# Designs tried in a protein design chat: VH-VL binders against Coenzyme F420H(2) oxidase (fprA). Part 13

Target 1, 148 residues: Coenzyme F420H(2) oxidase (fprA), of Methanobrevibacter arboriphilus (b1a7s3r263to410)
Amino acid sequence: VTIVYDTMHYSTQKMAHEIAEGIMAEGYDVEMFFLHEDERSEIVKSILDSKAIAIGAPTINDEPYPSIGDLMYYLKGLRFERTGIKRKAVTFGSMGGKGGTPASLGKDLGEYGFDVVDTCEVYYVPDEEENKACFKLGQKLVEEAKKI
Key: E = the ipSAE of ESMFold2; O = the ipSAE of OpenDDE; V2 = 0.75 times the mean of E and O plus 0.25 times the DockQ between their complexes.

## First folded at step 6 (VH-VL; framework fv_dargistotug)

Design g2 (from g0 with heavy chain Y103H; at its last look DockQ between E and O 0.98; V2 from the best seeds 0.00; counts 0 for: pae E 2.01 > 2)
Fold by ESMFold2, look of step 10:
Structure g2 (fold): chain C 148 residues (1-148), chain A 120 residues (1-120), chain B 106 residues (1-106)
Amino acid sequence: as target 1 above (148 residues)
Amino acid sequence: QVQLVQSGSELKKPGASVKVSCKASGYDFTYYAMNWVRQAPGQGLEWMGWINTNTGNPTYAQGFTGRFVFSLDTSVSTAYLQISSLKAEDTAVYYCARSRYTHGYWFDYWGQGTLVTVSS
Amino acid sequence: DIQLTQSPSFLSASVGDRVTITCRASQGISTYLAWYQQKPGKAPKLLIYGASTLQSGVPSRFSGSGSGTEFTLTISSLQPEDFATYYCQQLHSYWTFGGGTKVEIK
């Protein structure tokens, strides 16, 4: 399983780690990528080798970060709908104003050929219940990926 | 309030077996992995391995893949360490300690330790 | 596997001294290192994680630094309750402990 995220206030990073915990709790390894530190070619390679992905980004000025848009554009060009298998996906993110980035990313991934099984969004910093929801999101992603 | 409470001291003869328990409370048991750490008298800490408390799958450190068995009873939030064919070199304090599942996480809570003494 | 070498193995110091304990990893581990304090007859207690982040409730005289292969734990002004054995732990590939550093009263 491949987790890709971008973050502004470490909140999305915390969510990504909690999702990874849920995946690991189900007995699967994860490969984590931070968009501003990792090369896009390595990220795409990991995604191509995965049956499941989690993509997260915060909302800033009611817009997603440009780096996530670059990745999404690249994924669109790969035409996953033509591969004959439907990889599972979840989206997640934090917001400081108007949210909606996880839903928007999920819609885009669905158009690109992924089966988006759920989303998770928190206001600013995840609380205890929101951390548990992220954990469960990771578990759900694995449950769905096992069907492939 | 997070607590890990281990079973009491054991005095055993060579060739016997022992089963150490570690009962967890104050948190969601399957949210954290459980680790086992050995400390021989006057010696340092030695990580023995861990068990995935959600799946029950153990991972053993090199050197602990033989006579050592990790197990769980999730209904009572308890992890177990079983040591078979006890040898004098197994005399040590055995600790349980919790961690998150992914790499990079530390052991924030430890059991009080269980002294196992193996003597003829 | 990743081996940790602590130095010194033994340190004699007075109350009020600044003490420094070093931990060297056999390969790069980024900042995936923790420090523990263990008093005789007690379980280890977490002091530092992520090489430099102080655990909640740990006195501010403790600090950690380093990345890659070299790490230090510093006690800025040694107190009577700080006489103990200190262990580093790598968190990069499962877990490994250093050999320990015993800090005694001089």
Scores: ipSAE 0.506, ipTM 0.804, lowest interface PAE 2.0, mean pLDDT 86
Fold by OpenDDE, look of step 6:
Structure g2 (fold): chain C 148 residues (1-148), chain A 120 residues (1-120), chain B 106 residues (1-106)
Amino acid sequence: as target 1 above (148 residues)
Amino acid sequence: QVQLVQSGSELKKPGASVKVSCKASGYDFTYYAMNWVRQAPGQGLEWMGWINTNTGNPTYAQGFTGRFVFSLDTSVSTAYLQISSLKAEDTAVYYCARSRYTHGYWFDYWGQGTLVTVSS
Amino acid sequence: DIQLTQSPSFLSASVGDRVTITCRASQGISTYLAWYQQKPGKAPKLLIYGASTLQSGVPSRFSGSGSGTEFTLTISSLQPEDFATYYCQQLHSYWTFGGGTKVEIK
């Protein structure tokens, strides 16, 4: 399972780690990438080798954080529907105002050939219940991936 | 309030078996992994391994395979450590401690420890 | 496996002293390191995680620093209750402990 995220105020990062915990709790390994530090080529390679992915980004100016746009543009061109498998996906992100980033990313991933199983969005810093929701999101992703 | 409460001290003969319990309370038992740590008298801390509280899958550190068995009873939020074919060298205090599943996380809560003495 | 080497193994100090304990890793572990304090007959107590983050409730005289392969725990002014054994723990690949440093009264 591959998790890719960016963050502005560490909220989306917290979500990513909680999702990873959920995945690990199910006994599966996680490769986590931080867009600010990791190379796109390595991220894409990991995605290609994964049956499931989680992509997260905060919202800025009512849009997904720009760094995720670069990755999504690349994923679009790879035509995952031609790979022979329909990978499972979840999207997540934090917002400080108008949300919609996870839904937007999910829509795009769906068009790229992924099966988007669920999303998670939080306002500012996730609380304990929201963290658990992200944990469960990770578990759900694994459960769906087992069906492939 | 998070608590890990372990079973009492044990005195065993060589070749016998012992089962130490660690009962968790004050939090979601399956939200955290459970670790076991051994400390021989006058010695340092030794990580023995951990058990996945969701799947029940145990992972044993090097040197703690074979005679050591981690198990769970999730219905009572309890983790168990069983040691078979006890040896004098198994004399130690055994701790349970919770952690998260991914790397980067620490042991924030510990049991009070269980002394296991193996003597003929 | 990642090995942690603590130094010194034993340290004699007086109340009010500045105490520094070192933990070296056999390979880079970024900031995936924690420090624990253990008193006789008691379970270890978490002091610092992430190499430098002070656990809630721990006195500010405790501090941690370092990254990669070398880490330090510092007690700025040793108090009577600080005489204990201290352990570092790597959190990078599973969990392993250093050999410990016993801080004794001089």
Scores: ipSAE 0.872, ipTM 0.939, lowest interface PAE 0.5, mean pLDDT 96
ESMFold2, look of step 6: ipSAE 0.489; ipTM 0.800
ESMFold2 (binder alone), look of step 6: mean pLDDT 93; pTM 0.949
ESMFold2, look of step 9: ipSAE 0.502; ipTM 0.800
ESMFold2 (binder alone), look of step 9: mean pLDDT 93; pTM 0.950
OpenDDE, look of step 9: ipSAE 0.861; ipTM 0.934
ESMFold2 (binder alone), look of step 10: mean pLDDT 93; pTM 0.949
OpenDDE, look of step 10: ipSAE 0.857; ipTM 0.932

Design g3 (from g0 with heavy chain G104S; at its last look DockQ between E and O 0.81; V2 from the best seeds 0.00; counts 0 for: pae E 2.1 > 2)
Fold by ESMFold2, look of step 6:
Structure g3 (fold): chain C 148 residues (1-148), chain A 120 residues (1-120), chain B 106 residues (1-106)
Amino acid sequence: as target 1 above (148 residues)
Amino acid sequence: QVQLVQSGSELKKPGASVKVSCKASGYDFTYYAMNWVRQAPGQGLEWMGWINTNTGNPTYAQGFTGRFVFSLDTSVSTAYLQISSLKAEDTAVYYCARSRYTYSYWFDYWGQGTLVTVSS
Amino acid sequence: DIQLTQSPSFLSASVGDRVTITCRASQGISTYLAWYQQKPGKAPKLLIYGASTLQSGVPSRFSGSGSGTEFTLTISSLQPEDFATYYCQQLHSYWTFGGGTKVEIK
């Protein structure tokens, strides 16, 4: 499973780590990518080799587009519906205002040929129960991926 | 309050077997993995491996892939270490210690240790 | 496997001394390093994780530094309760412990 995220305040990074914990609790390894540091070509290769992905980004008041827009545009161009595998996906993120980035990313991924099984969004910093929800989200992603 | 409580000390002869328990309380048992660490008398710490408390799948460090078996009873939040065909070199204190599932995490809580003595 | 070498293996010090313990990794491990304190007959206790982050409840006289292959644990003013054995642990690829440093009363 491939996890890709961007973050401004560490909240989305905390969510990504809890999702990874849930995936690993189900007995599967995870490749984690931080968009600011990792090469897009490596991220796309990992996604192509995976049955399941998790994509996360914060909602940023000053920016109308997610900071992962380049990746999403690239994924659109790859025509994942043509690969013969309907990969599972979840989206996640933190918000400081209106939110909605996980839902928007999920809609886009659905159009790109992914089966988006759930989303998770928290206000600012996840509390203990929200961390457990992210853990369970990782577990659900694995359970859904096994159905492929 | 997180606690890991291990079974009591054991005195065994070479060739016997032993089963050490580690009962967890004060947290969600399957939220953390369980590790086993050996410390021979006067020696340092040696990681033996860990068990995924959600799936029950163990991973053994090199050198511990034979006579050592990790297992669970999740209904009582307990992990077990079984050592068969005991040798004198198995004389040690055996600790359980919890971690998260990622390998970059530390061991924040430890059991009190179980001394296993193997003497001919 | 990644090997950790601690130095010194043992050291004798007086209350109030500044004590420095080093841990060298056989390859780069970024900041994935923890430090533990162990007193005789007791389980190890976590002091520092992430090379430099102090665990809650650990006195501020303990500090950690380093990245890559070289790491240090420093006790700024040694107290009577600090006489113990100290272990480093790498967290980069599974887990490996250093050989330990015993701090004794002079």
Scores: ipSAE 0.476, ipTM 0.790, lowest interface PAE 2.1, mean pLDDT 85
Fold by OpenDDE, look of step 6:
Structure g3 (fold): chain C 148 residues (1-148), chain A 120 residues (1-120), chain B 106 residues (1-106)
Amino acid sequence: as target 1 above (148 residues)
Amino acid sequence: QVQLVQSGSELKKPGASVKVSCKASGYDFTYYAMNWVRQAPGQGLEWMGWINTNTGNPTYAQGFTGRFVFSLDTSVSTAYLQISSLKAEDTAVYYCARSRYTYSYWFDYWGQGTLVTVSS
Amino acid sequence: DIQLTQSPSFLSASVGDRVTITCRASQGISTYLAWYQQKPGKAPKLLIYGASTLQSGVPSRFSGSGSGTEFTLTISSLQPEDFATYYCQQLHSYWTFGGGTKVEIK
C-alpha cells in the first residue's frame, strides 16, 4: 500500500500517519511518501507496485494543494485502467475553509482507473475521533484491497 | 486513564512453563500494539518482540523464538507472554509496553513488570 | 542490527549538578531515539521521544538533543528524584536499548 501526501500545517500529515496505522494494524506494509521531500518517480513506481493507494492534500485557495497537481497529472498519463488491475484508493485532506479536496482527488483518480472506496476530510487539526476515522479508513482500504 | 496491569510474581522449576498476563484499560486495545521487554537481574532492557493487537500476529526479536509465545484475549483487553521449558537464564522481570504500529514507536505506557524466577 | 552505546555506564553526581549522558548509534537513525528513566523496582518511564521532544509531565530540566549517530540526554540541575538508570532506545529498525547509565549520588 502506498500513501502519498503533502501538508501545509501538519494536519494532513497526521491523517496520513493514522491511515498508515490502520493499514499496519491489518498486518500490511506501507510505503509513505511526502511530496515535499520525495521524488515523483519513486512515488509513481510505488503506486504501480501497489494494489491500493491513499492520496492526501490540504486545501489552499479552495483548491487541492498545488504540489498534488503535478502527481495527479503524471498519474493521468499512465492510464492505470490499462494495467490489468483496478487499484483501490482513498483520499484525504485537511481544510481551513471550503472543503472538497478529497472528493476532487477521488473524482480524478476514478477517471484514471482507480476504485475510490472512501474519503476523509477534517477541519484544521484532526481531533481524536477524526484520527480514529482516518485509522478506520486505512483498515477499510486494506479490506477492499484484499478483494483484488 | 491508560493502565497496563500485569500478573504477579512467579516461581518455577526448570523445565516448567509460565504465562504472564498484561491487562490493558483506559484506551482502545486494538488501536495500539503491545510489546514485551525483558530485564534480567542487574541488567539492561531487552526488547523481546511485539504482538499486533488487531490481528494477533506476533513478531519475535532474535533470541526470543521457540519457547516464547505472545497471545491475546481481546475480549478482556489482555496480552499474554508464555515461556515454556524454563531455564535459569529466564529469571527476569518481564514488562509489557504499549506502542503504535508505525509512527509513535516509543513505549509510552508500561506494565509494572512481572518477576519470573526459575530455580531448582 | 543497530547497537546503541551509552556513556558513561556509571555517573556520580550531586544535587544541582548538570548531567549529560551520551548515546551513540552504530548507524544513522535520524531522530528515531527515545530516552527512559528507570528507578529500582519500577518500570521504565518515557522522558523524551524523537530525540528532543519532552514527554508530557516530564520536568523541563530534562532535554534531549542530537541526530544521526550521536545523542545526548541532559539534566540541567539534578534533583534528588533523578537518581536512577537512564536508557536510550532506537526506533529506526525494530527496537534496541542502550546499556544504560546509572546516575548515583556522589
Scores: ipSAE 0.882, ipTM 0.941, lowest interface PAE 0.5, mean pLDDT 96
ESMFold2 (binder alone), look of step 6: mean pLDDT 93; pTM 0.945

Design g4 (from g0 with heavy chain S99A; at its last look DockQ between E and O 0.94; V2 from the best seeds 0.00; counts 0 for: pae E 2.1 > 2)
Fold by OpenDDE, look of step 6:
Structure g4 (fold): chain C 148 residues (1-148), chain A 120 residues (1-120), chain B 106 residues (1-106)
Amino acid sequence: as target 1 above (148 residues)
Amino acid sequence: QVQLVQSGSELKKPGASVKVSCKASGYDFTYYAMNWVRQAPGQGLEWMGWINTNTGNPTYAQGFTGRFVFSLDTSVSTAYLQISSLKAEDTAVYYCARARYTYGYWFDYWGQGTLVTVSS
Amino acid sequence: DIQLTQSPSFLSASVGDRVTITCRASQGISTYLAWYQQKPGKAPKLLIYGASTLQSGVPSRFSGSGSGTEFTLTISSLQPEDFATYYCQQLHSYWTFGGGTKVEIK
């Protein structure tokens, strides 16, 4: 399972870690990538080798954080539907306004050949309940991935 | 509040078996893995391994395979350490400690420890 | 496996002293290191995680620094209650402890 995220105020990062915890709790390994630190080529390689992915980004100016746009543009061109595997996906993110980033990313991933199973969005900093929701999101992703 | 409460001290003969319990409370038992740590008298801390409190899958550190068995009773939020064919060298205090599942996380809460003495 | 080497194994100091304990890793572990304090007959207590983050409730006289393979725990002014054994722990690959450093009264 591959988790890719960016963050502005560490909220989306917290979400990513909770998702990873959920995945690990199910006994599966996870590779986590932070877009500010990791190379796109390594991220894409990991995604290609994964049956499931989680992509997260904060909302800025009512749009997904720009760095995630670069990755999504690359994923679009890879035509995952041609790989013969319909990978499972979840999207997540934090927002301080209208939000909508997880839904937007989910729509795009669906068009790219992924099976988007669920999303998670939080307002500003996730509270304890929201963190647990992200944990469960990770578990759900694994449960769906087992079906592949 | 988070608490890990372990069973009481044990005195055993060589060749016998012992089962130490660690009861968790104050949090969701399955959201944290449980670790076991051994400390022989006057010695340092030794990580024995961990058990996935969600799946029940145990992982044993090198040197703690065979006679050591981690198990769970999730209905009562309890982790167990069983040691079979006890040896004098097994004399030690055994701790349970919780941690998150992913790498990079520490042992934030510990049991009070259980002394197991193996003597003829 | 990653090995941690603490130095010194024993340290004699007086109240008010600045105490420094080092922990060296056999390979790079980034900042995946924690420090614990243990008193006789008691379970270890978490002091610092992430190499330099002070655990809630721990006095500010405790501090941690370092990254990669070299780490340091510092007590700026030793207090009577600080005489204990200190352990470092790597969190990078499973959980390995250092050999411990016993801080004794001079």
Scores: ipSAE 0.877, ipTM 0.940, lowest interface PAE 0.5, mean pLDDT 96
Fold by ESMFold2, look of step 6:
Parts: sequence; C-alpha cells; structure tokens
Structure g4 (fold): chain C 148 residues (1-148), chain A 120 residues (1-120), chain B 106 residues (1-106)
Amino acid sequence: as target 1 above (148 residues)
Amino acid sequence: QVQLVQSGSELKKPGASVKVSCKASGYDFTYYAMNWVRQAPGQGLEWMGWINTNTGNPTYAQGFTGRFVFSLDTSVSTAYLQISSLKAEDTAVYYCARARYTYGYWFDYWGQGTLVTVSS
Amino acid sequence: DIQLTQSPSFLSASVGDRVTITCRASQGISTYLAWYQQKPGKAPKLLIYGASTLQSGVPSRFSGSGSGTEFTLTISSLQPEDFATYYCQQLHSYWTFGGGTKVEIK
C-alpha cells in the first residue's frame, strides 16, 4: 500500500501515520511519501506496484493544496483502468475552514480508474477518536484491497 | 493508565516448559504490537521478536525460531511467551513491551519482567 | 541482522560531569534509533526516540544526535539519579539492542 500526503502542520502527517498503522496491523507493508520531499516518479512507481493507495492533503482557502494537484494531473494521464486492476483508494486531509479536499480528490481518483472506498477529513488537528478512525480507515482499505 | 503486568517468577528444571503471561490494560490491545525481550543475569537486552496482536502472527528474531512460541488471548488482552525444552541458558528476565506497528516505533511501556530460573 | 556496538561498556563519572555514550550500527538505519535507561531490578525506560526526540517527562539534560551509522547519547550535567545502564536500540528492522553502557559514580 502506498500513502502520499502533503501537510501544512503535523495534522495530515499524523493522519497518514495512523492510516499506515491500520494497514500494518492487518499484516501489510506500507510505502509512505511526503510530496515536499519525495520525487514524483518514485511516487508513481509505488502506486503502479500497489493494489491500494491513500492520498491526503490539507485545504488552503477551501481549495486543495496546490502540490497535490501536480500529482493528480500526472495520475490522470496514466489511464490506470488499462492496467487490469481497479486499485482501491482512500483520501484524507485536515481543514481550517469549509474543507472538501478529500471528497474532491476522491472524485478525481474515481475518474482516473480507482475504486475510492472512503474519505476522512478532520478540523485542524485530529483528536484521539479521529486518530482511531484513521487507523480503522487503513484497515478498511486493506479489507477492500483483498477483494482484488 | 497503560499497564503491562507479567506473571510471577518461575523456577524450573532443564527439559521443562514455562509460559509467561503479559496482561495489558489502559489501552486498545490490538492498536499495538507486543514485543518480547530477554535479559540474562548481568547481561544486556536481547530482542526476541514480536506478535501482531490483530492477526496473531508472530515474528521471531534469529535464534528464537525453535523453542519459543508467542501467542495471544485477545479476550483478556494478554500475550504469552512459551519456552519448551528449557535449558540452563534460558535463565533470564523476560520482558514484554508494546510498540506501534510501523517501522521506527519505540517501546514506550514495558512489563515489570518475569524471572525464569532453570537449574538442575 | 543489524548489529549495534555501544562504547564505552563502562563509564565512571562524577555528579555534574558531561557524559557521552556512542552507538554504531553495522549498516545505515537513518534516524531509527532509541535510547533506554535501566536501573537494577527495573524494566528499561525510554529516554529518546527517532535518534534525537526526548520522550515526555525526560529531563532536558539528556540529548541524542546522529543518523546513518553513528549515534550519541549525551547527559549534559550528570545527576545522582542518572547512574544506570544505558542501551541503544535500532528501530529499522528486527529491533536489536546495543550491548549497554553502565554509568557508575566515581
């Protein structure tokens, strides 16, 4: 499983790590990427090798964080449905206002050939219950991916 | 309040078996993996392996793949270490310690240790 | 299997001294290293994780540094309660421990 995220503070990063915990609790490996530090070609390679992905970004001024847009554009061009696998996906993120980034990313991934099984969005910083929800989101992603 | 409470000390003869328990409380048992660590008298710490508390699948360190068995009873939030065919060299304090599942995670809570003494 | 070599194995020091303990890994482990303190008859206590991050409740006189293969635990001003054995642990894979460093009063 491949997790890709961008973050303003630690909020989206914390969510990504909790999702990874849930995936690993189910006995599966995770490859994690932070958009500011990792090269796009390595991220796409990992996604191509995965049956499941999680993509997260915070919301800026009620819009998706710009760096994630570059990745999404690249994914659009790859025609994932032609790979013979309909990969499972979740989206996640933090917000300080209206939000909506996980839903928007999920819609785009669906159009790109992914089966988006769930989304998760928190206000500012995830509390303990929201951390547990992210953990369970990781478990759910694995459960859905096993159906492939 | 997170606690790991281990079973009491054991005195055994060579060839016997022992089962050490580690009962967890104060947290969701399956959110953390359970690790086992051995410390022979006057010696350092030796990681024995871990068990995935969600799936029940153990991973053993090199040298611990034979006579050592990790198991669980999730209904009572308890992990077990069973050692068969005990040898004098197995005399040690055995600790349980929890960690998150992902790589790079530390052992934040430890059991108090269980002394197993193997003497003829 | 990743081997950790701690040095020194034994250290005699006075209250107020600056103490430095090193840990060398047989291969690169990034910053995936923790430090523990153990007093006689007690379970180990986590001091530092991620090579340099202090665990909550650990005095600021403790610090950690390093990455890759070389790591250091420093106690800036040794206190009476700091006389103990210290272990490094790699958190990269198979969670091996260093051999320990016993710090005693001079």
Scores: ipSAE 0.483, ipTM 0.792, lowest interface PAE 2.1, mean pLDDT 86
ESMFold2 (binder alone), look of step 6: mean pLDDT 92; pTM 0.941

Design g5 (from g0 with heavy chain Y105R; at its last look DockQ between E and O 0.72; V2 from the best seeds 0.00; counts 0 for: pae E 2.03 > 2)
Fold by OpenDDE, look of step 7:
Order: C-alpha cells, then sequence, then structure tokens
Structure g5 (fold): chain C 148 residues (1-148), chain A 120 residues (1-120), chain B 106 residues (1-106)
C-alpha cells in the first residue's frame, strides 16, 4: 500500500499517519511519501507496485494543494485503466474553508482507473475521533485491496 | 485514564510454565500494539517482541523464539505472555507496554511489571 | 539488527549539574529514537520521543537532540528525583534498547 500526501500545517500529515496505522493494524506494509521531500519517480514506482493507494492534500483557495496536482497529472498519463487491475484508493485532506480536495482527488483517480472506496476530510486539526476515522479508513482500504 | 495492569509475581521451578497477563483499560485496545520487555535482575531492558492487537499476529525478537508465546483475549482487552520450559536465566521482571504501529512507535504506557523467579 | 550504545554506563553528578547522556546507533535511524527513565522497582517512563519531542508531563529540564546515528539526552539542572537509570530506544526497525546509563549521586 502506498500513501502519498502533502501538508501545510501538518494536519494532513497527521491523517496520513493514522491511515498508515490502520493499514499496519491489518498486517500490511505501507510506503509513505511526502511530496515535499520525496521524488515523484519513486512515488509513481511505488504506486505501480501497489494494489491500493491513499492520496492526501490540504485545500487551499478552494482547490487541492498545488503540489498534488503535479502527481495527479503524472498519474493521469500512466493510464492505470490499461494495467489490467483496478487498484483501490482512498483520498484525504484537511481544510480551512469549504474544502473539497478529497472529493476532487477521488473524482480524478476514478477517471484514471482507480476504485475510490472512501474519503476523509477534516476541518483544521483532526480531533481524536477524526484520527480514529482515518485509522478506520486505512483498515477499509486494506479490506478492499484484499478483494483484488 | 490509560492503565496496563499485570498479573502478580510468580515462583516456578525449572521446566515449568508460566503465563503472565496484561490487562489494558482506558483506551481502545486494538488501536495500539502491545509489546513485551524483559529485564533480568540488575540488567537492562530487552525487547522481546510485539503482538498485533487487531490481528493477533505475534512477532518475536531474536532470542525469544520457541519457548515464548504472545496471545490475546480481546474480549477483556488482555495480552498474555507464556513461557514454557522455564530456565533459571528466565528469572526477570516482564513488562507489557503499548505502542503504535508506525507514527507513535514509542512506549508511552507500561505495565507495572511481573517478576518471574525460576528456582529449583 | 540495530544496536544502540549508551555512554557513559555510569555517571556521578550533583544536584544542579548539567548532565548529558549519549546514544549511538549502529546505523542511521533518522529521528526514530526515544528516551526512558527508570527508577528502582518501577517501570520505565517515557521522556522523549522522535529524538527531541518532550513527552507530556515531563519537566522542561529534559531535552533530546540528534539524528542519524548520534543522539543525546540532556538534563539542564539535575534534581533529586532525576537520579535513575536512563535508556535510549530505537524505533526505526522494530525496537531495541541501549544498555542504559545510571545517574547516581556524587
Amino acid sequence: as target 1 above (148 residues)
Amino acid sequence: QVQLVQSGSELKKPGASVKVSCKASGYDFTYYAMNWVRQAPGQGLEWMGWINTNTGNPTYAQGFTGRFVFSLDTSVSTAYLQISSLKAEDTAVYYCARSRYTYGRWFDYWGQGTLVTVSS
Amino acid sequence: DIQLTQSPSFLSASVGDRVTITCRASQGISTYLAWYQQKPGKAPKLLIYGASTLQSGVPSRFSGSGSGTEFTLTISSLQPEDFATYYCQQLHSYWTFGGGTKVEIK
């Protein structure tokens, strides 16, 4: 399972960590990438080798954080629908306003050939319940991935 | 409040078996992994392994395979350590400690420890 | 396996002293290191995680620093209740502990 995220104020990062916890709680390994620090080529390689992915970014100016756009554009060009498998995906992110990034990313991933199973969005810093929701999101992702 | 409460001290003879319990409370048991740590008298801390509280899958550190078995009873939020074919060198305090799987992998809460004494 | 070497094994100090304990890892572990305090007959207590983050409720006189293979725990002004054994722990690949450092009264 591959998790890719960016963050502005570490909220989306916290979500990513909880998703990872959920995935590992199910006994599966996780590769986590932070867009600000990791190379796109390594991220894409990991995604290609994964049956399931989690992509997260905060919302800024009512749009997904720009850095995630670069990755999404790359994924679009790879034509995952032609790979012969329908990878499972979840999206997540934090917001300070109207939000919408997880839904936007989910829509795109769906068009790229992924099966988007669920999303998670939080307002500012996730609370304990929201953290647990992210944990459960990770578990759900694994459960769906087992069907492949 | 988070608590890990372990069973009482044990005195065993060589070759016998012992089962130590660690009951968790004050938090979601499956939200955290459980670790076991051994400390022989006057010695340092030794990580023995951990158990996935969600799947029940145990992982044993080197040197703690064979005679050591981790198990769970999730219905009562309890982890167990069983040691078979006890040896004198198994004399130690055994601790349970919770951790997360990835992000919060430090041991933030510990049991009070269980002294197991193996003597002929 | 990752080995942690603590130094010194024993340290004699007085109340008010600045105390520094070092932990060296056999390989790079980034900031996946924690520090614990243990008093006789008691379970260890978490002090620092992520190499430098102070655990809630721990006095500010405790601090941690380092990354990669070299780490330090510092007590800026030793208090009577700080006489104990301290352990480092790597969190990078499973878990392992250092050999411990006993801080005793001079």
Scores: ipSAE 0.858, ipTM 0.933, lowest interface PAE 0.5, mean pLDDT 95
Fold by ESMFold2, look of step 6:
Structure g5 (fold): chain C 148 residues (1-148), chain A 120 residues (1-120), chain B 106 residues (1-106)
Amino acid sequence: as target 1 above (148 residues)
Amino acid sequence: QVQLVQSGSELKKPGASVKVSCKASGYDFTYYAMNWVRQAPGQGLEWMGWINTNTGNPTYAQGFTGRFVFSLDTSVSTAYLQISSLKAEDTAVYYCARSRYTYGRWFDYWGQGTLVTVSS
Amino acid sequence: DIQLTQSPSFLSASVGDRVTITCRASQGISTYLAWYQQKPGKAPKLLIYGASTLQSGVPSRFSGSGSGTEFTLTISSLQPEDFATYYCQQLHSYWTFGGGTKVEIK
């Protein structure tokens, strides 16, 4: 499983790690990428080699975020619907005001040929209950990917 | 409040078997892996391996792949260490300790330890 | 397999002294290192994780530094309660421990 995230705060990073915990609790390995530190070609290669992905970004003043948007545009061009595999996806993120980024990302991924199985969004920093939700999101992603 | 409570000390003869329990409370048992650590008298800490509390799949450190068996009873949030064909060199305190599943995660809570003494 | 060499193995110091313990890894482990304190008859207690992050409830006189292959635990002003054995542990692969450093207060 491939996890890609972008964050200006460590909240989305915390969510990404908790999702990874859920994936590894199911006995599967995970590759994690932070968009500002990792090379985009590596990220795309990992996604192409994966049956499941998790994509996360914070909501920043209800505006499109630049780096994850570039990745989304690139994924649109790859036309994943033609691969014969409907890869599973989840989206996640943190917000400080009006949210909606995970839902927007999910809608876009669905149009790009992914089966978006769930989303998770938290206000500011995830509390204990929200950490559990992220963990379960990782488990759910694996369970859905096994059905391929 | 997170607690790991281990079973009491054991006195055994060579060739016997022992089963040490580690009961967890105060958290969701399957959210954390369970590790086993050995410390012989006057010696340092030795990681024995871990068990995935969600799948039940154990991983054993080098040198612990034979007579040592990790197991679970998730209905009572308990991990077990079984040692068969006990040898005098197995005399040690055995600790359970929890960690997260991902790489680079530390052991934040430890059991109190169980002394296993093997003598003829 | 990753081996940890901890030095010194034994150290005697006075209350108020600055104490430094080192841990060297046989290969790079990034910051995947933890430090534990163990008092006689007790389970180890986590002091520092991620090489430098202080565990909640641990006095601020404890600090950690390092990455890659060289790591240091420092006690800035040794207290009587700090008499213990200290272990480093790498968490990169197969979670090996260092040999320990026994700290005595003279």
Scores: ipSAE 0.568, ipTM 0.817, lowest interface PAE 1.5, mean pLDDT 85
ESMFold2 (binder alone), look of step 6: mean pLDDT 92; pTM 0.934
OpenDDE, look of step 6: ipSAE 0.851; ipTM 0.931
ESMFold2, look of step 7: ipSAE 0.467; ipTM 0.784
ESMFold2 (binder alone), look of step 7: mean pLDDT 92; pTM 0.940

